# Designs tried in a protein design chat: VH-VL binders against q3z8e7. Part 32

Target 1, 156 residues: q3z8e7
Amino acid sequence: MVEKIPMTASGYKKLEDELSTLKVKRIDVIEEMRLAAMDKDMRENAPYHAAKEQRGQIEGRIKEIEHELKYADVSEYTDTNTSKVNMGSTVKLRDPKNGECCTYTLVSPKEIEPLKGKISASSPIGKAVFNRNKGEQIEIEVPSGTLQYIIEDISF
Below, E stands for the ipSAE of ESMFold2; O stands for the ipSAE of OpenDDE; V2 stands for 0.75 times the mean of E and O plus 0.25 times the DockQ between their complexes.

## First folded at step 21 (VH-VL; framework fv_denrakibart)

Design X1 (at its last look DockQ between E and O 0.01; V2 from the best seeds 0.00; counts 0 for: pae E 21.5 > 2, placed apart)
Fold by ESMFold2, look of step 21:
Structure X1 (fold): chain C 156 residues (1-156), chain A 122 residues (1-122), chain B 113 residues (1-113)
Amino acid sequence: as target 1 above (156 residues)
Amino acid sequence: EVQLVQSGAEVKKPGESLKISCKGSGYSFTDYWIGWVRQMPGKGLEWMGIIYPYDSDTRYSPSFQGQVTISADKSISTAYLQWSSLKASDTAMYYCAKHKFRFTEHSYFDYWGQGTLVTVSS
Amino acid sequence: DIVMTQSPDSLAVSLGERATINCKSSQSVLYSSRDKNYLAWYQQKPGQPPKLLIYWASKRESGVPDRFSGSGSGTDFTLTISSLQAEDVAVYYCQQYYSYPYTFGQGTKVEIK
């Protein structure tokens, strides 16, 4: 079973742009490494080893982005006829104990702003609300116990 | 003298495993990317992938990703090409070759092994 | 993948005459920040592994005769044998090393007419 990575179209594009930039930078770093390695003793070549470390970081990030793009599940915000929580949804949660409400927006990993209520689909709240309907009761597992909310409203 | 010496010809049945080798000598083996190239009977050259023996950084053609394993043992200056389950369509000549330039993956091949003929038939 | 297309698939040339082989890439192989074309040419004689002739599109490898020359830039490249010798009977391949996978052209067989 392959787990999909929820993502907005904007988040996907940002990853594509970063990947393109890294591939250009990789070419430059590899050439720097080649030029630095003009003698036969690479173990005593500090410029070579510095460039090789840079290359390693770039290659690692490229692999990470390619994985994220391959398994991305890109959601559009504009389907207002669905009652289900999706990427880009703003959800209003009501505490059934006291009627208090909280509002959260599901965003891509690059757009997370927890203090403004912009959370990932992988957060405890995000996991609990994703793919749920208006009116459903949800449970959120936190260190202090289980919180219960009702999905009061879903908007975009 | 730079040499790439490959293991001998192989005759196999479908479903069998195989690991062929390419031993480099006369140069600093760990400093150069080494690659594998397939040539099916009567066909052209196909780039399969490359490995940097120093740290085993490996790059595959998408056509061969998951079909073969490229590896190296730098202690004996040897690169490998390996199949877990051979198919009749794997019948081909396989060449190893080293990059011209030290350290860089953006290079062409200046020295080639003699080739290893792999024949897979029922 | 960058597709490398050679033309013709085969050609017959009289001894001492010019042989011209074309190679076209589906994308530019010019690394413009370095002003380098990442293209190589190889010769493969019957029963032998390939041998490097030309790199960076136009640079002759050490020990390769002056009659071999490469030209072109970006997407269009040419290998020229200015005066064909009997020993030049082979299949010739272009290869790009700009972007993975480092694809080869399909090959051009050169024969004596």
Scores: ipSAE 0.000, ipTM 0.465, lowest interface PAE 21.5, mean pLDDT 83
Fold by OpenDDE, look of step 21:
Structure X1 (fold): chain C 156 residues (1-156), chain A 122 residues (1-122), chain B 113 residues (1-113)
Amino acid sequence: as target 1 above (156 residues)
Amino acid sequence: EVQLVQSGAEVKKPGESLKISCKGSGYSFTDYWIGWVRQMPGKGLEWMGIIYPYDSDTRYSPSFQGQVTISADKSISTAYLQWSSLKASDTAMYYCAKHKFRFTEHSYFDYWGQGTLVTVSS
Amino acid sequence: DIVMTQSPDSLAVSLGERATINCKSSQSVLYSSRDKNYLAWYQQKPGQPPKLLIYWASKRESGVPDRFSGSGSGTDFTLTISSLQAEDVAVYYCQQYYSYPYTFGQGTKVEIK
């Protein structure tokens, strides 16, 4: 059984808005896939594969959001040390191999600033840490390979 | 600890129906695709299909499409594989397996069930 | 469907020696834009379920000994056991997850010579 996910009303609304946006984007990406598939050279159809991958990412995030919304416990939730990573959370990740740390803040698509560590919840890192607890070890799929981190701290 | 526990061995006759189960624990069951793999006696592995437990989105191999049904009950963290009418050729070991990464459809499996042996004979 | 063909079907190697298993795909499993090969290797010991060894052609799964390595790109891949150990006796499978349906090689049985 899935446990309820505490969040604020504002957080809930943000997820709803993001979901709506992603559903529209999904339609567009599907169309791009269709167009790309019309190309006779399917053997190395990079546009098709790129669109397909993007679709997968969108669908994954949609599923994540729908899961969050379905099991949401909306209240006057205040950040605690036992809270899970949510939108707006700042997470400190530690590489268990070399001890290096990095900090990221999960933000809305409009607030993304990669150079400042502000990333989307739909990013590979965002997806990996979202709804996770402090102390958990995560593995992240990135273009360069697989990254392994421990969630050392969560804050707002 | 991540675990996939499958239902016990089955001995059936041709024409009978069967539903075997795979219960996941130690992880967020709804967030990872779960797949089924067939292995006939003394043979190799065959990818049957996968399901996303949260919404039951399912993908089948063409070879198994219409031959089996993959389903899931997320309330009890359980995936299912079922036949409406078994054949002798369905005799095999059946494994359930978990995708390594959340949400992704890329089926490389990091955890496997212990397998369910299905024997179909007259 | 992408057909995965392994060679050889069986391999006998002395303890401490190198074991090499090849896997060929009928189509490329390389995403050129990402420079990633969607290829995995599994180990299956007698009476046990498969175990993930390698993914993305060359990435070792956590806990897998260093003696296991994956290489190759496009359509040709290789699993290498640099120094065969007694516990490595198993059937090894390659698998592509580039496109549906995802398919396995027929397997290679590795035994001690």
Scores: ipSAE 0.017, ipTM 0.585, lowest interface PAE 6.4, mean pLDDT 88
ESMFold2 (binder alone), look of step 21: mean pLDDT 94; pTM 0.952

Design X2 (at its last look DockQ between E and O 0.01; V2 from the best seeds 0.00; counts 0 for: pae E 13.1 > 2, placed apart)
Fold by ESMFold2, look of step 21:
Structure X2 (fold): chain C 156 residues (1-156), chain A 122 residues (1-122), chain B 113 residues (1-113)
Amino acid sequence: as target 1 above (156 residues)
Amino acid sequence: EVQLVQSGAEVKKPGESLKISCKGSGYSFTDYWIGWVRQMPGKGLEWMGIIYPYDSDTRYSPSFQGQVTISADKSISTAYLQWSSLKASDTAMYYCAKHKWRFTEHSYFDYWGQGTLVTVSS
Amino acid sequence: DIVMTQSPDSLAVSLGERATINCKSSQSVLYSSRDKNYLAWYQQKPGQPPKLLIYWASKRESGVPDRFSGSGSGTDFTLTISSLQAEDVAVYYCQQYYSYPYTFGQGTKVEIK
């Protein structure tokens, strides 16, 4: 319910920038609502209701972002740390049995896209690679058993 | 012709409930905010709040928030001011008035009702 | 809340003379991107509801005699009756409609001297 929201420093910054933009947009929408009916011959209320709906959407998103920023848990790291797997790292895993490789990026909750390899640090793969070095062999527990991989490369 | 016609004068005792009305005609009732203004005997005008009848969006003066209920029934073009428990200090003239501009809450009053005198005494 | 303060509280003016009523807001009511002051003036004659005189600080409502004029900007506003008539005996109120609550001034009573 009232849990910390893990994110990268870049994710936190993006939310701050969105919040600033929305607060400016809110001002513009409020002023447009104030002036539209006063300066125009309006015979129906659809334009006003559309603007009011837009304001509601902006206010809702602002409240959502303020909540996320309030409960954010930003990792103590730099995006340029590539010596170990960390938040924001891209890792290449090699299966030693057949040489097949796959690539994953550890991202904040807003940025999770599992089908594109963007995963959380709490996922099975994320847990296995976090804080590991290039060349380490890791084990990943899945329902079908234990998989073994070698960390082939770490970037970002 | 634009008209705002208010319900008649009321004489009440403290603790009683009351709902007074304001019926608008001669214009598109739901397109304009309508407000309530209190004037205590011998005193000035006090803005109580406004309502947008289309969706009942309501804004109150902090002085009146929780003290009265402003409502509207758009099907009969009528706004209401309501007390759940009157006090002697509620004795006043109550005016309804409509905003001049369609849709916008940021407007002034161009037409006023005739007023409803509410007297609350033991 | 934006406090609207009128001065004087009452005034007595001879027939045909100029009456001047001031209204000061505690915050600016100028919406500068539209160059509009969100200020109105009302007249309330004895036994009657208020009547709109002036809006946007200086624009006369239809049917209001030319002797009524409004001026000022930002925080300082004036209602002027250039030649007072007997029918102008009333209480005059300013109102801001810039931000909630849309407060009125306390009123200025105008009488014939």
Scores: ipSAE 0.000, ipTM 0.497, lowest interface PAE 13.1, mean pLDDT 84
Fold by OpenDDE, look of step 21:
Structure X2 (fold): chain C 156 residues (1-156), chain A 122 residues (1-122), chain B 113 residues (1-113)
Amino acid sequence: as target 1 above (156 residues)
Amino acid sequence: EVQLVQSGAEVKKPGESLKISCKGSGYSFTDYWIGWVRQMPGKGLEWMGIIYPYDSDTRYSPSFQGQVTISADKSISTAYLQWSSLKASDTAMYYCAKHKWRFTEHSYFDYWGQGTLVTVSS
Amino acid sequence: DIVMTQSPDSLAVSLGERATINCKSSQSVLYSSRDKNYLAWYQQKPGQPPKLLIYWASKRESGVPDRFSGSGSGTDFTLTISSLQAEDVAVYYCQQYYSYPYTFGQGTKVEIK
């Protein structure tokens, strides 16, 4: 059985807002797919494939958020060592191969600042770490290959 | 550790109904699509379909659409494959398998169940 | 549906020698926007479920020996075992996950000569 996911009221609200935004965006992307599909050769239709990919990403994130909201345990809870990565979490990732560490903070789309390590939960790193526990090993697909990291620490 | 444990072998007669199960553990069951693959005796692998346990969104192969039902009970981290009326031709090994990437439909299978042998004979 | 055709159906190779399995898709499984081929390879030993070897046509799954490699793009793909080992005796399958239904090749049986 799925365990409850501790989060703050603020975090919950942020997820609700993001969900609403994504649902609107989904409509737009579906329309883009429709328009692109009007072309004769769909196999060579880059716009269609791009829209389809984007739809998939949106749907995935929507499902992720809905899952989080459904199983949310909203309280004034502050981050503990037993908490899962959530919106607002700062995550320290360690490369098991070379021991190097990176720190990222999961933020809302409006708060993204890649140069400051503020990334979206829908980013490749965000998706990989979201709802994960401290000590878990994650994989991130990059153009150069698959990167492996261990979640060394989670904080808010 | 990620594990998919399937229900035991089944011996059935044509016309009987059957529901086999696949229980996932060691990962967030609701976050990964889970699929079913048929392998008839001495034959290759056949993709049957996949389900997203969180909302039971399901995709079927046209060859299996209407022939089987894929479902899931996320409360007990279990996926199901069922027949309303078995045929002799349904005799096969059935595998459940987990998608590699979270939330993603377009993915491959990284973990597999041990398989459930279904034998249908008069 | 995208039809996956493997060749050969059966292959006997001496220990330590190279084994080459081909897989052809009836349609391209290259997703241009991502520059990725939605193609996977599996190994199935007798009495066991399939095991993932390769994904994205050329990426080895964790724990897979270096002697296994995948190559190709578009419609033509190849799984290579650079030096066949005794434990490599199995049936190998390619699979596309580019579009529904996700289809498998018919399999290639690899044996020791």
Scores: ipSAE 0.013, ipTM 0.587, lowest interface PAE 8.4, mean pLDDT 87
ESMFold2 (binder alone), look of step 21: mean pLDDT 94; pTM 0.957

Design X3 (at its last look DockQ between E and O 0.03; V2 from the best seeds 0.00; counts 0 for: pae E 17.7 > 2, placed apart)
Fold by OpenDDE, look of step 21:
Order: structure tokens, then sequence, then C-alpha cells
Structure X3 (fold): chain C 156 residues (1-156), chain A 122 residues (1-122), chain B 113 residues (1-113)
């Protein structure tokens, strides 16, 4: 079962608006692709490929938004309780098998920086840790099996 | 950790069908294009094609168009390469590889499977 | 199709010496509007899959030693190993991802002299 993605009503609306904008933009990009493809000099098809790349980015973002909207749990939340993992929380996860630790910060979609450990609540890790307490053992399902982690620390 | 695990070595006869697999883990499988690369014995790398697992959008090299089928099952994070009728000339190592950048068609491969050796002989 | 041609086919270099591999594309892989060359370099050791070394012609992938460097633009590219190490014995491939099919060079075998 996919965990629900907490968000505010305003956040939900923003996603809807962005989705609408992206769908329009997708149409425009498709047209650009068409025009580029009609160019007689296909030796430099950079414009076409650039348009295709942009299409891919747009479609990817649309996918993300649709996923968030589909699994949205619209509610009011505050960052006042540090006892549970919430938006803005930094969580330290420990692998009970090897003792290795990873640190992640739950951020809004616009603030995602995976290389810096800034992840969305909609990510597999985010979903697994959200609303969990320090000391809890969580499971993350991956294609290769189930990963086990212990929430070692929660901070803001 | 990002991993691509391919199915085991295959020994086949000409005319037989074959489907090999590549299972991705450690990342959002649907967000990255997966490619297949052929390497014949003692030869170089050959780009076969790529697939976007989310919607199965696929591009083939002209050399491989109609010769193989690339597919994906996103529910189990697995990409496939299949032949309807193998030839001796299909004997090669086959690698699956992940595109570096999310959602982008025009990218390079940052992670590779261990390869699947396919031997076709009478 | 964009044809990628590497030179030389094989190279023997003494330990600690510079190794230079060239890659030429039949068409430019530079997208001027983005000022990016859609060119990657890979290293393949015996019995292993290829490993990404360089992307965008000159950017090193994470974890790649600084002795590896990529240069060039347009149609002419170079992979340089400033000081060849024993572990660098491998076949190196360039690849363009500017247009389909994303063709590879034929490879350059680097050995220790």
Amino acid sequence: as target 1 above (156 residues)
Amino acid sequence: EVQLVQSGAEVKKPGESLKISCKGSGYSFTDYWIGWVRQMPGKGLEWMGIIYPYDSDTYYSPSFQGQVTISADKSISTAYLQWSSLKASDTAMYYCAKHKWRFTEHSYFDYWGQGTLVTVSS
Amino acid sequence: DIVMTQSPDSLAVSLGERATINCKSSQSVLYSSRNKNYLAWYQQKPGQPPKLLIYWASKRESGVPDRFSGSGSGTDFTLTISSLQAEDVAVYYCQQYYSYPYTFGQGTKVEIK
C-alpha cells in the first residue's frame, strides 16, 4: 500500500495549477518538435532534440505531480512537534545490519535536492519515515527486497 | 544503492526465441531511461536502444530495429530485451544501463548491469 | 548516423606517463545554444561492464580520479590520462548522445608498455 502524501490545501491547489500549466506547455513543445522536424537541414537537429528533451522533462514533472495529487492527504500540519518525522524534519536512519547511517531532510517538492539528502515526503524513504517516531524500525520496499532501517534521530 | 541486475547466461540454438531481463533497484525505476548495449566477443560497444519505463516509450538503433524488442515492466522494475528468432551472429554480451538524468532522453549511462552472455550455436 | 572514430586503436604507455586518446565525430555534437558537447567517455576493464568517466566532454563523473580529463569541442575530443596507473589498463570508448543512435567509438585499448 502506498503511503499518503501530506500537504496543505494550498499546496494541493498549487500542484493543480502547475499541472495545468505544464499540460499547455507540453502542447507547445510538441509543436516545436513538429516545426523542427520540418526543417530541411536535419544535419543540425539540435532544436528537435532540445525540444524532445524538454518534452521529457515536462512529462516527468507531470508524472510527479499526478502522483502527488493521487496520493495526497490534505491536512493542516505544523512543525512544532519534533517527536515525529514531519515536513522539514531531518531524520537519521541506521541500517541495523551494517550500522551505516544516512541522513535525510524532508522538504517540499520545490526544494528537493537528492544529492544533499533533501527528499520529498512522496519519496519511498519519505513515505516510510513520515509520522514515525524516533526509535521505530521502518521498512522500505525495493525491487530487490525489503530494506530495514531504524530511525535513530529526528531534528528540525 | 543503484543496481542493475541482469538475468543469467544463455545458451541457445539458432531459431530459438529468448528474453533476457534487467532489474533495477535503488532508484525510481520509472524516471530513468534504460538502454541496451551489445558487445560481440572481442568487439566494441553497440548502442541498441532505450526505453522509458514509465510509458514504455522506446527508441531503437536502425541496426537493431525489427531485430529485437525492448520492453519494460515497471511494476517489477524490470527491462527486457528479446529475440523472436536468434541467429549465430547474436552471440554477444548484452548490457543494460541506466541514463544519468531523470526524465531525459538525451543522456549518458551512469550505471550498468553486469551483462548477460548470450551464446547461439548449432 | 554520427560515426565516432577513435585513435589509436591501441596504445602502450609506460607507468606514470601520459596517455592520450582521440575521438572524432562525423558531425558536431555541440549544441551551441546550450554550449554543451554531448560526448561521454567510458572505461571498460576485462570482464567488467563499462564505467562512466567523463560526460559533457569534460566533466568527470563522481569518484573518477583527477588524472582523467576530457577536452575538445564540436567534432574533436580527447581523453587524457595524465599519469597512467596499472589499474588504468582497459578499453576506452567515446559515445555521442547528441542524436539517435547514440553511437560509440570503436574503442582504444590502453596497455602498459
Scores: ipSAE 0.037, ipTM 0.633, lowest interface PAE 2.5, mean pLDDT 88
Fold by ESMFold2, look of step 21:
Structure X3 (fold): chain C 156 residues (1-156), chain A 122 residues (1-122), chain B 113 residues (1-113)
Amino acid sequence: as target 1 above (156 residues)
Amino acid sequence: EVQLVQSGAEVKKPGESLKISCKGSGYSFTDYWIGWVRQMPGKGLEWMGIIYPYDSDTYYSPSFQGQVTISADKSISTAYLQWSSLKASDTAMYYCAKHKWRFTEHSYFDYWGQGTLVTVSS
Amino acid sequence: DIVMTQSPDSLAVSLGERATINCKSSQSVLYSSRNKNYLAWYQQKPGQPPKLLIYWASKRESGVPDRFSGSGSGTDFTLTISSLQAEDVAVYYCQQYYSYPYTFGQGTKVEIK
């Protein structure tokens, strides 16, 4: 009986990247262990034992990720889909009256940086663009009224 | 445009070997599982197995395990179905098809090849 | 192996009338945590490869006419053609992709009466 692990394509990609990083770290840690073992007494070799503990954690995480990737059930929707605005999307908004453009990226609450255009999906701009296509005209409600923009580009 | 182009019809004798091909184009070949489906004359569809061309991970139906070999050459975007010793009962239409979703082996087929008719008779 | 059983084996339906095809799996194909049924429907016209119609039991593939609809959950599924057209004469297959091998139903032949 094998339980499946639902994830998005973005989640799958994140795990693949972590796995690649860990495999490189594993190589480095194994080499550190080899070098420490050549020059020092294994029983009292703090660098060797620290590397051995680190290797154990790396091997455990690698096995966990390999299991998750093997049993992943990837969603139809991905954050790499540039046809519609989603979490992680970067959108370019054009003011149709003057042609000026602004760029925003939908991010998690911990990643919000308004001065760099990183906003939440709950912000007025985030609410207005979510699940919309390139070329759509949108309205953004602000205290002074309604602003209109065109989604000129979507990227991730 | 996504295409799966299969090799041409084959006429063989029992005991002969055969390797038929399925070349994918118009998509990232190594990111999608490719499967093979048999359809015997006048019969329904039979799932034979799938392969992930990136690493050649392969799953077979128990009915076909040990009877055929599914393989892929990712450098030329081609999957293969191979028999070491054909039987008359292998006479059928063979389709390749790709999974719709990237990476997952738990998918259905959205694009199918045109089929390869294999006839085995003495 | 999950056995997929279609009924009827064949049916004849007048042009413009409703055709109903049933598919029953020997085990549930519902992945509970995502609430998704791992079931697809295919159409195969004479001399052609199969064509995907429906996935996740009820979602229509792009380009498939809206007269085709899928329903059901768990073990019992239905493909409905709301108004049969001449080009709908074909054999229809359900398939589960929940567990290996990803078995097909035996097929249902749809003819014009």
Scores: ipSAE 0.000, ipTM 0.479, lowest interface PAE 17.7, mean pLDDT 83
ESMFold2 (binder alone), look of step 21: mean pLDDT 94; pTM 0.956

Design X4 (at its last look DockQ between E and O 0.05; V2 from the best seeds 0.00; counts 0 for: pae E 16.6 > 2, placed apart)
Fold by ESMFold2, look of step 21:
Structure X4 (fold): chain C 156 residues (1-156), chain A 122 residues (1-122), chain B 113 residues (1-113)
Amino acid sequence: as target 1 above (156 residues)
Amino acid sequence: EVQLVQSGAEVKKPGESLKISCKGSGYSFTDYWIGWVRQMPGKGLEWMGIIYPRDSDTHYSPSFQGQVTISADKSISTAYLQWSSLKASDTAMYYCAKHKFRFTEHSYFDYWGQGTLVTVSS
Amino acid sequence: DIVMTQSPDSLAVSLGERATINCKSSQSVLYSSRNKNYLAWYQQKPGQPPKLLIYWASKRESGVPDRFSGSGSGTDFTLTISSLQAEDVAVYYCQQYYSYPYTFGQGTKVEIK
């Protein structure tokens, strides 16, 4: 039997994101190796050997992640209802007064990046949208008063 | 085999610094939160804090915030607990422990280190 | 902080009889949208690190004898040892992992009467 690797849905997502990043970095490192290899003496080419070592580390981690994703057991955190805002959702909010939209992604506290729209479920916006459907109007209390938005779209 | 191996017992005097270690093996060290738990002689378990080794994000119990430093060196799969100035009241057994679930901070401890006894006496 | 209070502090039970340990949290540890109680039980035998017994209030960890069971929800939880064995002499701790800090109960010492 194949050993299952227990993880949460957020854990699975972190692995997928790391894999995507590593695949992009692999492309860059392979190009660095190609450029460094234009030096005809490979035995003494420190930039080439550094890039080759980095590629080896990247390839190894990619294989490890692909194995872990294949055998992941995420049953405790599966969410079969995709119509409501949940952790990992990207929410588009529309201001009914002027029609302007803003987009937020609900992330774990470690992934919070407010300038990129990554917010926690405990933030005022996160609390207001959590477990809500597309089309619902929400109210958000801020120090300057109450803001009103409509959930325009939910994606994952 | 998942294993957490802690550094050996320490005998120190008040005011000295100390850094104890917890080395993880048999699992992907950077994917799991690792925590520290204090047990004073004859007393119960006290949750001190946790760290996510991939980015060093750290959460402390209010009782320990500013009293200790939790850190990790992911290149050698090791977490640390550190005091800049020990007190006699720091005499205790210290355990490291691993969360069960990958990435998430909302977990319990499934594997524990053997413990590091720290004795602080003048 | 969520305060975890165990009762009793110590318990003497005859071999083969039932031991019951209670744990109360100062706030609910039920994550209602997932219907999960973020409550674990640990056993600590003399001279050993703690060992996980129960998670999500009622689920036994692999390798834990079926005489150990957990029950309860919200704020009130129970660990039951249905037929006490000599090797069950230990201190038992509940822990919540719902909200930082992930506090432990003060412990319940189980002894043979």
Scores: ipSAE 0.000, ipTM 0.506, lowest interface PAE 16.6, mean pLDDT 83
Fold by OpenDDE, look of step 21:
Structure X4 (fold): chain C 156 residues (1-156), chain A 122 residues (1-122), chain B 113 residues (1-113)
Amino acid sequence: as target 1 above (156 residues)
Amino acid sequence: EVQLVQSGAEVKKPGESLKISCKGSGYSFTDYWIGWVRQMPGKGLEWMGIIYPRDSDTHYSPSFQGQVTISADKSISTAYLQWSSLKASDTAMYYCAKHKFRFTEHSYFDYWGQGTLVTVSS
Amino acid sequence: DIVMTQSPDSLAVSLGERATINCKSSQSVLYSSRNKNYLAWYQQKPGQPPKLLIYWASKRESGVPDRFSGSGSGTDFTLTISSLQAEDVAVYYCQQYYSYPYTFGQGTKVEIK
């Protein structure tokens, strides 16, 4: 089996956008190198060396992004709420004791935004809800004890 | 509009070499894997292999490994399937096809070429 | 290699009736970590290239009529045409893309009874 890199559609798009930006920047930096090389002796040409270094950084990042995109496993979204919790799913959890609700979106590690409720599938909450169905009760161990929640809703 | 246009039908003799082409247009050619699928007359589909045009990373079916070569020229948005020495058993329709999602290796194909019929006979 | 076996080889169904095609994989094509089945369905009409119908076992490709549906998980999958239409006469193929080499089923010919 080919090892894949899980990510959301949004995360994939972000990488695409970054890649596009970097490719443009690379062109500019290469031009800077060209101009610098024409102006001064390359041995003592600080602008040339700076541009060259920047090119290397850009190329390195491009390579990383291309690798991630190449092996990306982008989650598909569904309009049905009967599906199991998966990467990209937004889950509404309800505390059966007090009725309080919280909402989380499962994302890849690189997409984590706790303040927006974006959590890793590998997080305690993520693990508890992953591959679960609507209506199921889950348990999460915390230092203060065990928390219980019901999966009230699943959306994408 | 996404299009895959394949080269025309080929009539060859055993032992001859052949290279057929698949030109992609209407999308970023380098960003999508291209696959080749064989269909012998009156038979089913056979996955031959795929290539990523950006870096020419290629995966073959064991049944076709060493029997054919898959390549791509990204400068002209073209993928190739070639034989060094054709056999009568190579007579078939050959399809090129595009992966649905950019960059990914998930080989389900959303666009297909019209097919290239290769006939090998003495 | 993962062997894909379809059943039946040929199917004759009356217009408006349900057509059911089964596909069995010799190994599971379910990636448990992602809860995804790496399974696609294609339709091939005479003289035409194949057309993608379903991917991820149950995701319908854009433009595909809703009478087509895919179901199943693990090793057993089903393509269903809820109400067969005249234009649905074709050979249908399942394909796994779980592991190399990716493989197709032998095909199922659907005809009008």
Scores: ipSAE 0.021, ipTM 0.625, lowest interface PAE 6.2, mean pLDDT 88
ESMFold2 (binder alone), look of step 21: mean pLDDT 94; pTM 0.955

